# VH-VL binders against Cytochrome b561 and DOMON domain-containing protein At2g04850: the designs that were tried, part 33

Target 1, 131 residues: Cytochrome b561 and DOMON domain-containing protein At2g04850, of Arabidopsis thaliana (Mouse-ear cress) (q9sj74r43to173)
Amino acid sequence: QQASIAWTYHPHNATLDLCFFGTFISPSGWVGWGINPDSPAQMTGSRVLIAFPDPNSGQLILLPYVLDSSVKLQKGPLLSRPLDLVRLSSSSASLYGGKMATIRNGASVQIYASVKLSSNNTKIHHVWNRG
Key: E = the ipSAE of ESMFold2; O = the ipSAE of OpenDDE; V2 = 0.75 times the mean of E and O plus 0.25 times the DockQ between their complexes.

## First folded at step 25 (VH-VL; framework fv_polzastobart)

Design j4 (from g3 with heavy chain G106N; at its last look DockQ between E and O 0.78; V2 from the best seeds 0.00; counts 0 for: pae E 6.0 > 2)
Fold by ESMFold2, look of step 25:
Structure j4 (fold): chain C 131 residues (1-131), chain A 124 residues (1-124), chain B 107 residues (1-107)
Amino acid sequence: as target 1 above (131 residues)
Amino acid sequence: QITLKESGPTLVKPTQTLTLTCTFSGFSLSTYGVGVSWIRQPPGKALEWLAEIDWDDDKYNNPSLKSRLTVTKDTSKNQVVLTMTNMDPVDTATYYCARYIQYRWNSGSYFDYWGQGTLVTVSS
Amino acid sequence: DIQMTQSPSSLSTSVGDRVTITCRASQSISTYLAWYQQKPGKAPKLLIYGASNLQSGVASRFSGSGSGTDFTFTISSLQPEDVATYFCQQSYDTPLTFGQGTKLEIK
């Protein structure tokens, strides 16, 4: 699995700008990226952005989630507790990675995010997955 | 067209509280990466950054001024307000408000539009 | 606080000359540096951001370079309208800080 991340940190106001690059493994699949403020080896508690095709329109959808052991991926508001580490300021997703790129043609996805940190923490653990 | 303009008293007595209003147009403080800062320049001296407020309503003050500074915004009026308590003659300066920009991939933030400034004199 | 030290404090040269101003940060600020021009009684004007990027609408005779702690600002061919004070500003960390300025005059 080829995945990569590019980022710029602004210490002035503790803002992290990033772009995650990943690929779909099926036309009806998903690609997700997020951070875990508690542990690098743990999906539970992660703040994630999930990109997937809208089953009705085929358009790329990007939705935020907070994962725990009981939470399945679904459209809708985040289930969360107040956390001081990170706030999502903006996000978007788009397709790229070849001529005439589509999810059906094995396109790559870019997930852009801008995140506010509660302190100038220089260590951030990220996670990603796809299905 | 982007403009900013400072308004408020030009003469203040020692110990009084200064309130300055920055009225702006041509941009929104709800736009990601956009904020407003207050910066002052004492006569013949370097610029000093005072405070800022950003698109998320996050606020940052110069630590050397301790708790003397408060910055707030009113997005419905396109205004940012600076309050500075316990004024002293050493606070005599031209006060500017300036728009800062922090685009995703730019290094740091920079002030691309400034108000014309207002001279505030602190004396008894 | 990150101290920004400019050199020289003042400079007098002729129209058409190349002008170079330096700015040194007390710690590394990567490329988080901007250059401004300020004429007497006026607000500053942004010229360069990110150490080397020319602001839209600014003449191409202005340029900047450097990273880390040492930065330079250059006017390739001085024009009469360039008489002003020039200063750098770091945006790496709070508080944002400015250099003391370099006053540029024409002989």
Scores: ipSAE 0.164, ipTM 0.697, lowest interface PAE 6.0, mean pLDDT 80
Fold by OpenDDE, look of step 25:
Structure j4 (fold): chain C 131 residues (1-131), chain A 124 residues (1-124), chain B 107 residues (1-107)
Amino acid sequence: as target 1 above (131 residues)
Amino acid sequence: QITLKESGPTLVKPTQTLTLTCTFSGFSLSTYGVGVSWIRQPPGKALEWLAEIDWDDDKYNNPSLKSRLTVTKDTSKNQVVLTMTNMDPVDTATYYCARYIQYRWNSGSYFDYWGQGTLVTVSS
Amino acid sequence: DIQMTQSPSSLSTSVGDRVTITCRASQSISTYLAWYQQKPGKAPKLLIYGASNLQSGVASRFSGSGSGTDFTFTISSLQPEDVATYFCQQSYDTPLTFGQGTKLEIK
């Protein structure tokens, strides 16, 4: 899978600015990036930002989700809610090509996020996926 | 138009507490990357950063003065308040409040707008 | 704390001259450096941010360069209104710190 990430850490206030670069695989697909506060390389338990097309307009939207065990067990629909264990200061998403770009297979998306880390925390477990 | 203005006593006695208020307009302290800092400058000397309060209501103090400094904000009034306890003649300086802007991608942070400053003299 | 050391502390030059001020950080601060101009009785004015970015509305004769620990502020052609004290400031880590200043005068 084609993905990359760029970031800037501001030690003075422990703020991490990052940009995740992903690619959609379908017009109705999704691209997600997040942080797992407990373990590496696992979507379950992660606090994620998911980019996907608005079902009415087709425009790109970005929403926060907490991926707990209920998600893995498919007990119900995934509902967006504020992140609880990750201090998200800001977030946004954009497609290459601007607002006129359409989500399709191969469409490139940038997910921007700013997170405040705990003091002296220099390690985070980030995760990403798409569908 | 962005403006900041310091207000408070210009004369303080030793051991007393200084309370300064920064009233600003033209921007919101709820905007990501925005903060308000207090900076002082003794006559003829260099600038010294004192404290900052940012968009997340996080507060940062100069470690050398941490025990003496408190910074708070009132978003509804667009005000930031600095309190400094146990003032001493050595604390005599012009006190500034300034807007702090954080820039992404290694551009750092800077003070793009300043108040005019208020001279605070500590004397018995 | 990160110490910022400016050089020189003062200088006197002529109108039209090229002026160069340096600032050295005690440790790497990447490009987290700003330059300010302060005239007597006035608050500092931001000139350069991010080591090399000219603040909006600032004359093009002002410029900055450098990264890591060594930085340079330049006035390509000194004007009478440029008489002031200039400060560098790091925003890499707290406490935020300033250089001691460079007092610039005209002969």
Scores: ipSAE 0.756, ipTM 0.902, lowest interface PAE 0.7, mean pLDDT 94
ESMFold2 (binder alone), look of step 25: mean pLDDT 91; pTM 0.935

Design j5 (from g3 with light chain S30R T94L; at its last look DockQ between E and O 0.83; V2 from the best seeds 0.00; counts 0 for: pae E 4.0 > 2)
Fold by OpenDDE, look of step 25:
Structure j5 (fold): chain C 131 residues (1-131), chain A 124 residues (1-124), chain B 107 residues (1-107)
Amino acid sequence: as target 1 above (131 residues)
Amino acid sequence: QITLKESGPTLVKPTQTLTLTCTFSGFSLSTYGVGVSWIRQPPGKALEWLAEIDWDDDKYNNPSLKSRLTVTKDTSKNQVVLTMTNMDPVDTATYYCARYIQYRWGSGSYFDYWGQGTLVTVSS
Amino acid sequence: DIQMTQSPSSLSTSVGDRVTITCRASQSIRTYLAWYQQKPGKAPKLLIYGASNLQSGVASRFSGSGSGTDFTFTISSLQPEDVATYFCQQSYDLPLTFGQGTKLEIK
């Protein structure tokens, strides 16, 4: 259940560099981090980056998702799409241990994200989860 | 190899509009953390930052000159264009374009590559 | 605007000497400070970024330190090719601003 986040804010252009530190709980699991522009501590409504293993290669993949109300209603499969309410400038994920690291229970993952904020916004509601 | 080069008129009359083009190579203005800035330097004086356009097409102008400045980019041509209206003899300076790098994790930003600069003289 | 004030405005020293230039910001800029070297008729050259990081390819005799409002640029052993004007620059807030420069000469 342990997770941490580090960040650097650039006042010059209101960019926020983030690094989320999480851990997988299974080889086929996922780790997600994101921002909820509407409410704190809720996955629903969040714009998230989810890290998971490629089903064919087992390599770590990071994709963006919009967790709108349709997710709760299970109207269809969750499909990756560009974030709309969060200005994502850059993102990546890596496992501790380097290129030879494998996703397993206890595997540590770093999710990097860079977002641009409005000049007068100094507060964000970030969320994370895993499964 | 990264290069930048300024081009445009070297002589402008008062009240006219200056248009400078920065043509660069060796990098892309679509890369996160990368921008192109315009900086000028009057003869024998300090450097003055004018404007910047970044990877996300966001534009920033020096507030003291904001109403006179416009910066645009053409990523496909690797060009950034600066327009400055209502030129005055006081605007006589060497104009530089430079690559702006935003360093992650608290080290700020810097200009790591510069054009050679172009001297623009405003005179009647 | 954040004002950057360098000291001294000019100095003349000898080859091999230790050179120290200071830059003071009108408000805290954390470590968002860069140092540039400009030779006559040339564009500025980046030497230090993030207050203390040496740019790749720059001689190790150049260094920077400081945080907040007070910063120091140092040449451990001045060489003839170091004759130039040196500028500090803050990137903490817009507009980006430079110091007035320090003209360095050799006696």
Scores: ipSAE 0.366, ipTM 0.815, lowest interface PAE 1.6, mean pLDDT 93
Fold by ESMFold2, look of step 25:
Structure j5 (fold): chain C 131 residues (1-131), chain A 124 residues (1-124), chain B 107 residues (1-107)
Amino acid sequence: as target 1 above (131 residues)
Amino acid sequence: QITLKESGPTLVKPTQTLTLTCTFSGFSLSTYGVGVSWIRQPPGKALEWLAEIDWDDDKYNNPSLKSRLTVTKDTSKNQVVLTMTNMDPVDTATYYCARYIQYRWGSGSYFDYWGQGTLVTVSS
Amino acid sequence: DIQMTQSPSSLSTSVGDRVTITCRASQSIRTYLAWYQQKPGKAPKLLIYGASNLQSGVASRFSGSGSGTDFTFTISSLQPEDVATYFCQQSYDLPLTFGQGTKLEIK
């Protein structure tokens, strides 16, 4: 049930493809993954993708956030700041087990992201959490 | 089905600016990993990559020609336009537009569909 | 620029023979390599991508191998329709670059 990450880098256009593998701990929970351009040990200021079930349909939803002291994890309005060193190009999420999978304690989720880097020498600090 | 076609002048005088239009169908330039490149081939010589524009509207030019090249796209018309300034007889070549794809987990970008090409002759 | 050195520059052989063409990159390009076929007056056709992956609709007699700097393209049994010029292309770094080609003919 550990978290892990896989990636492929394309030097030609400085594109980094990422897949974060995580697990839910609740049928109404969430799994978040993202980057912090300022510090690897800090969640505030992180640009995150959060996967969670739609309260009405139970379908997996993935939404982008910038975390600060005022952010609430819910299906609603977003707070966002530009990524200084990276730019999100695309994202999606899916559950392990295809169309029959449901969000539950121990359910595996994959969060996919593609980002454009400002240079080929950029270091990326990633963060994740769940609740 | 996927098609690309180059259009523009076939004869250009030295120092003039060449403008070529690539009109395509069957795919979107908004899809991740999809882009259009301009590539030329002088008679009997190797292909030379010139420029590209990708799904994020990011542009990349061959460094040896970068001050001469401009590439733009018009998604509503399914067109990509190449402008190349200060043409010289050595620029005589067949000019292709080609779709590239970048598979999310693959190794690199590859040109899977090409236009028929247009021969551009630069002469006095 | 990453130089792509292709060998041989031309090759003449018989139907049914095994054909091998090599491509060497001036620095490591991992597996960021493609092979194309070009017939006279036509645009190139993608055959192999990612060094070893056969493009959809391409005959299985074509194959590719290699990584790093040294790459090989093979036609297991040459057919009359395979007369063409073959190119490698790297997509590791800008500018994207092509080999000069190998002109393949049948005796």
Scores: ipSAE 0.296, ipTM 0.746, lowest interface PAE 4.0, mean pLDDT 83
ESMFold2 (binder alone), look of step 25: mean pLDDT 91; pTM 0.937

## First folded at step 26 (VH-VL; framework fv_polzastobart)

Design r1 (from j1 with light chain T94L; at its last look DockQ between E and O 0.80; V2 from the best seeds 0.00; counts 0 for: pae E 5.6 > 2)
Fold by ESMFold2, look of step 26:
Structure r1 (fold): chain C 131 residues (1-131), chain A 124 residues (1-124), chain B 107 residues (1-107)
Amino acid sequence: as target 1 above (131 residues)
Amino acid sequence: QITLKESGPTLVKPTQTLTLTCTFSGFSLSTYGVGVSWIRQPPGKALEWLAEIDWDDDKYNNPSLKSRLTVTKDTSKNQVVLTMTNMDPVDTATYYCARYIQYRWGSGSYFDYWGQGTLVTVSS
Amino acid sequence: DIQMTQSPSSLSTSVGDRVTITCRASQSISTYLNWYQQKPGKAPKLLIYGASNLQSGVASRFSGSGSGTDFTFTISSLQPEDVATYFCQQSYDLPLTFGQGTKLEIK
């Protein structure tokens, strides 16, 4: 099992709740998940959440980004831009094994997001990657 | 212990503006999936949903009442306020505030706690 | 607006009997349907959420089922304290709407 996603859609207020399940491939790696409102299965133009270790503390960090063609998917924070087609309501990330868990090859991470969509019954193109 | 309580005038003249306050305790409107709605019940009739304000400060009004409704919240006071303009005798009803719950992973969009309700009579 | 139609409008039956109330939505609402009990002069009380989930602290004689447009609420064995009005409510789309209610009485 490489990656999976679980989701619930709430039409009442156009809220999409989701959890992306992925794994790290190194202690200094990253795991990213996001959506691309313009094109399916591509990272350019995507609004992404990237989980990675804080270089100083080793704590799991989750930060939002908008990807463009000038950005290489490398270890570390990416260019940040305002989210404009869907609105991120909340997000978090956690490692399996609680607060004592550490980032390592094979460590499981969950990226939680709650997103307000601009309209009901909207098709969402999602992307993910790791490094 | 979760509680909600409606307060405000119980008698209003036609054309006046009604302001009702819902004071709650035991939960926060900053928590994902939590909101407060206003719902009314005319004597002997069905319940009618009026307005809602959620954890993101997003507001939703019943379109049949259009611009008559305003809902606001003050998270520091644990209060939600409903304002309804141009009251008419047909607006006579018991007005409730209720907590809305929406769980991330469940079919749990529902009103789990209600205030006692306050009867508002609109008469000349 | 999504219309919710309950049947029957009123029901009179005996202690120990099985009670069945139905609710029909004017369009599919998936499982986004709740059931409430309301006694005279009191606020509604949630019994069932998401069509079939029993709210915490609610007696096990209450149950619900259905999806799409047709939903059923059941009391397996009527008790004297169950005399009330019961109504369904959809949470699928705005405005949120309620059924007109079913008045339940003891013979």
Scores: ipSAE 0.099, ipTM 0.692, lowest interface PAE 5.6, mean pLDDT 82
Fold by OpenDDE, look of step 26:
Parts: sequence; structure tokens; C-alpha cells
Structure r1 (fold): chain C 131 residues (1-131), chain A 124 residues (1-124), chain B 107 residues (1-107)
Amino acid sequence: as target 1 above (131 residues)
Amino acid sequence: QITLKESGPTLVKPTQTLTLTCTFSGFSLSTYGVGVSWIRQPPGKALEWLAEIDWDDDKYNNPSLKSRLTVTKDTSKNQVVLTMTNMDPVDTATYYCARYIQYRWGSGSYFDYWGQGTLVTVSS
Amino acid sequence: DIQMTQSPSSLSTSVGDRVTITCRASQSISTYLNWYQQKPGKAPKLLIYGASNLQSGVASRFSGSGSGTDFTFTISSLQPEDVATYFCQQSYDLPLTFGQGTKLEIK
């Protein structure tokens, strides 16, 4: 899997600006990036941003999700909700090729996020996945 | 198009509280990366940063004056208010409000637009 | 606090001369360094941000360089309207701090 991340950290207010670079593997697929406030390299417990195509327009959508144990247990559909435990100041996603670009296998996506960290926290556990 | 203007009393007695209002236009404090700061300058001296309020309503004060400073905003009026308690003649200065911009990708943060400043004299 | 030290504190030069002002930070501030021009009775004006970026609308004779702790502000050819006090300012960490200023005059 090819993925990369670029970031800028602002010490004065502990803001982290980041750009995650991912790739779709299908027209109806998804690409997700997020932070797990509790443990490294685990999707469960993570606060994530997921990019996927709008089922009506095909346009790229980016929504926030809280992945808890209920997701693994399939107790219900995954519903978007504001992130907790992670202070998200801004977020957006874009496809390479601009507004006319279409989601397909091999389509490149950029997920932008800005988060405010605690003043003494310089480490984050980030996660990503696609499907 | 972008403007800031300070308003408030120009004369304050010692031990009294100073209240200054910054009224701005041409931008929104709800925009990511945007803040409003207060900076003062005693006559013939250097600039001193006092406080800031940013797009997330987070507030930052100069630690040397933290206990005396309060910054708030009224988004509906495009106003930021600074209060400073227990004023002393040493606090006599021109007080500025300025727009603070944080650039996301390594270019730093800066004050690109300033009010004209208001001279506040502390005297009995 | 991060201390910003400018040099020199004052300078008198001639029209057309090259002017150089230095600013040193007490610790590394990466490129979070700005330069302002302040004329008497006026608010500071942003000239350079991020150590070397020229603010829009500012004359090309102004420039900045440096990173870490040592920074330089330059006027390639001094003009009469450049008479002012110049300040550096770090935005790397709180509290934000300014240099003491450099008063620039023409002989």
C-alpha cells in the first residue's frame, strides 16, 4: 500500500496541519485517515476522516467518524458524527485532477486536517485504511 | 477592505480596569488560521504582545500579564474586547489590535493588518 | 520567553545605500520570523513574513533571509520614504516577542 503524510506543527498554539496522501482501489471505495487517542496502529478507538464518493453525484465527500467497539460488532450502520477526544479545527479532501476528477481505481486523494494538540503532546497515533 | 479600529477610554486612573474594543471588517474570526491580537507600545519603546483570540475561540495571554488580561469576542458584531485590570502608569502605551494569520505550510504566522492604535494614559 | 535582539539599534545612511539589519533569537525559531516597518505616529506595517517572503504590495528592494537563530533584513537601495523604525518578531512560541527595533535615518 502506497501512502504518505506531510505536516506542519505550530508550537505556539500546538496546531498540527497535515495532508494525507492516499489512493482509491475502486469507484465505490473509501480512504480513511485518523488518530487513535489511546493506542497505536488500531482502527478501533480511532477518530477518523473517511473520503468516499457521493452515491448520487459521484463527488468526493469527507466525513468524520468515531470508530468504537460497536463497529466491530456490527451493531448498526456506521454514522458520521463530530469527533471527540480529537480537536479538529478544519478538514477537507481533494482528488488529483481537480473538480472534474473521478473516483476510480488508482485515483489519488488528499485528505487535509488541522488538529489542536495538548501543549505537551508531541506524539500522535495516526491510522489509515482503504477499501 | 480589511480594517481594524480600537475604541475605549484614553485616560484611566491607577488601579482601574481598562476595557478596549477592536471593531473589524473584511474578514471573519471564524475562518481557520485567523485570529485577533492585542499589542501595545509605550512611547518611544518596543512592541509588546498582550493577548490573542483565534478561530476556535482559544485565548492566549502573555504570561507576564496573564492574571490581568481577558480577551473575548462577539462574532455578531465583529468585535474583540480586551480587559486589563489594576492599571498602572507603567501601562501607559499605544494599544493596537491586529489581525493574526497562521499559514499552514511552513511560512509562519504574522500580523498583516493593524488598527491605527489608541493611546491610553494611566494617570491620577 | 524567546528574546529577540536586533543590531544595530540605530543607523544613519545615505539614499541609494544598501542597508542591513540583523535579528538574533535566543533559541531556534525555524523561519517563524517577521519584519515590520513603523513610521512615526503610525502602526507597524508588515514587510516580510516567514523570514524571506515579501508581503504583497511591498517594494522589491526589501528582503529577508535566515533560519534558526540568525536573520537578516535588507534594503537594497535606501529611499527617502524608508525612514522608519524596523522591528523583527518571532511567531514560533508564546509569548510572541519583538526585537527592540532599529531606527533608520538618512544623512
Scores: ipSAE 0.791, ipTM 0.914, lowest interface PAE 0.7, mean pLDDT 95
ESMFold2 (binder alone), look of step 26: mean pLDDT 92; pTM 0.941

Design r2 (from j1 with light chain S30R; at its last read DockQ between E and O 0.84; V2 from the best seeds 0.00; counts 0 for: pae E 4.0 > 2)
Fold by ESMFold2, last read:
Structure r2 (fold): chain C 131 residues (1-131), chain A 124 residues (1-124), chain B 107 residues (1-107)
Amino acid sequence: as target 1 above (131 residues)
Amino acid sequence: QITLKESGPTLVKPTQTLTLTCTFSGFSLSTYGVGVSWIRQPPGKALEWLAEIDWDDDKYNNPSLKSRLTVTKDTSKNQVVLTMTNMDPVDTATYYCARYIQYRWGSGSYFDYWGQGTLVTVSS
Amino acid sequence: DIQMTQSPSSLSTSVGDRVTITCRASQSIRTYLNWYQQKPGKAPKLLIYGASNLQSGVASRFSGSGSGTDFTFTISSLQPEDVATYFCQQSYDTPLTFGQGTKLEIK
């Protein structure tokens, strides 16, 4: 039931491929994973992918954000300030259990991402949370 | 039916700029993990990787030639263009373009399709 | 740069014989190694990727093994059509680099 991550790094073109495994804690909850290129101790500047149910259809949605003091989380499309990660190459999310799966307490989600790193970066700091 | 074909001049004088075009078909350079590299082979010698452009328009040059090389792509024309400045007789080689594939969970990348190559001779 | 050293530089052997070619990297490249075949006047053809994976459409007599710095390419039973030069290539880090090649001939 804990969170976990699997990854492969390709030095050839500085590409990080990863899958984050997390769980929802409610039918209207969210699961987020992201990176902070500057510091693991700071929330501001983190680039995150947030999985949550569409409030109208209930289908799983994955959207990218950059966290700062002006961004708040809400159900549905995060319309306040949805942002793509500058180096995000691709992303997707899926629920364990396929098309029959539904978002509920304990439902497992996989967040897939491919990220391009700067040629000057030497470390990757990642974060995750849920609500 | 994946194909790549190199085109451009086959004879270049020293100090001139070489421009080669790779025209490809049967794949997209917008697909994750797909890219095109330029690789040359002097007669009777080893292959040398020159430059590369990938699905995100990121570019990578061989550092030994970095200031001489420019690579660009046009996905609407299915073309990748190499420009190499200040040609010298030592640059005489067969120039290839090749597609590479990089899978998320795989062990690196590999060149699965190559053009036929074009011999570029640099002489007075 | 990661240097790739191939051995031998040339090899002459008989149809049906087992052929072994080795490739050494100047630093660990894990399993990020590929093998190519090149016939005179032709472009290289991929045979093996990721050290040991056979490319689609390639005969099962070709195989590869190794990890880290030492890699082996094998033809279990040499056929007449296998006369070519064989190259290893690392895909671990840029610049991507190739071995100098092994010229294989039939005696």
Scores: ipSAE 0.295, ipTM 0.743, lowest interface PAE 4.0, mean pLDDT 83
Fold by OpenDDE, fold request of step 29:
Structure r2 (fold): chain C 131 residues (1-131), chain A 124 residues (1-124), chain B 107 residues (1-107)
Amino acid sequence: as target 1 above (131 residues)
Amino acid sequence: QITLKESGPTLVKPTQTLTLTCTFSGFSLSTYGVGVSWIRQPPGKALEWLAEIDWDDDKYNNPSLKSRLTVTKDTSKNQVVLTMTNMDPVDTATYYCARYIQYRWGSGSYFDYWGQGTLVTVSS
Amino acid sequence: DIQMTQSPSSLSTSVGDRVTITCRASQSIRTYLNWYQQKPGKAPKLLIYGASNLQSGVASRFSGSGSGTDFTFTISSLQPEDVATYFCQQSYDTPLTFGQGTKLEIK
């Protein structure tokens, strides 16, 4: 519910630097942010970075996912893979409180991403969700 | 210690192609926010930005010279190479390579380290 | 292209004096403005980045201010070693562009 985003666009090399601020709703939850290159406010079709706890260590990890129609139709498992239509230059995630912080309901997460946009295009459709 | 050094011919004939190499150390061109730019300065004149190659291997050229410029990198050698075709006496200048730093939040995009520069004279 | 216009093109002042150089961009460049010092036969040296940030190792007498289109570079107390040409440079958009320079001399 509560989320925010900060960004800086660098026209020189068409780089969009952004930080998405979200919160987990459970210790085994996830928080995702991404860009839909085709439609606004639609998770389907989006290229998303999802933050979630490592099943073994509980440490925060961030992985990229392509949420195409095959995912929605459950044609196969959701597997992390490099983003294709979105040029992700860099990404990282961190919990507020640092490395000692634990993922729990209310835990704040920051997702950093740098995206190379097409020249002269400053419009993006970003999406986010959590669970 | 961060260093950059330009190397290549100091004399080029008109219509020939200039090839300059920037050899750097102390940083990686694979680091986000890091690039290498070429900048030239005719004797007694202002500086002119020529081209840049960044951490994503993206190239950016000055539109006024775009058709003549090519920039590439060899990460294994820590080198960036600039080629400029169809050289003319007007292209006589000191050519610099410099490290470009881009900060995520819009407060720092600058050239913090420069090579000593190499004077390239275009003459028949 | 974004044109950078410096003022003045040259000035001669005395040791200890306050020196002010201005730079105007033809369009807004936010704070993507840097100041360089260049001495004869040497490469430019970064003094100020992001309009107002002093580069590490640079003397505190150097400062910068401004945002948008109008920027100011200041030397609070001119020293003999400050004789040089100073350039502003915008890093906002391609092509990156420099001002024409300000040649600073001592009377």
Scores: ipSAE 0.859, ipTM 0.937, lowest interface PAE 0.5, mean pLDDT 95
ESMFold2, look of step 26: ipSAE 0.273; ipTM 0.740
ESMFold2 (binder alone), look of step 26: mean pLDDT 92; pTM 0.941
OpenDDE, look of step 26: ipSAE 0.828; ipTM 0.923
ESMFold2, fold request of step 29: ipSAE 0.260, 0.277, 0.076; ipTM 0.742, 0.741, 0.677
ESMFold2 (binder alone), fold request of step 29: mean pLDDT 91, 91, 92; pTM 0.935, 0.938, 0.940
OpenDDE, fold request of step 29: ipSAE 0.839, 0.856; ipTM 0.929, 0.934
ESMFold2, last read: ipSAE 0.268, 0.260; ipTM 0.737, 0.737
ESMFold2 (binder alone), last read: mean pLDDT 92, 91, 92; pTM 0.941, 0.935, 0.940
OpenDDE, last read: ipSAE 0.858, 0.858, 0.853; ipTM 0.936, 0.936, 0.935

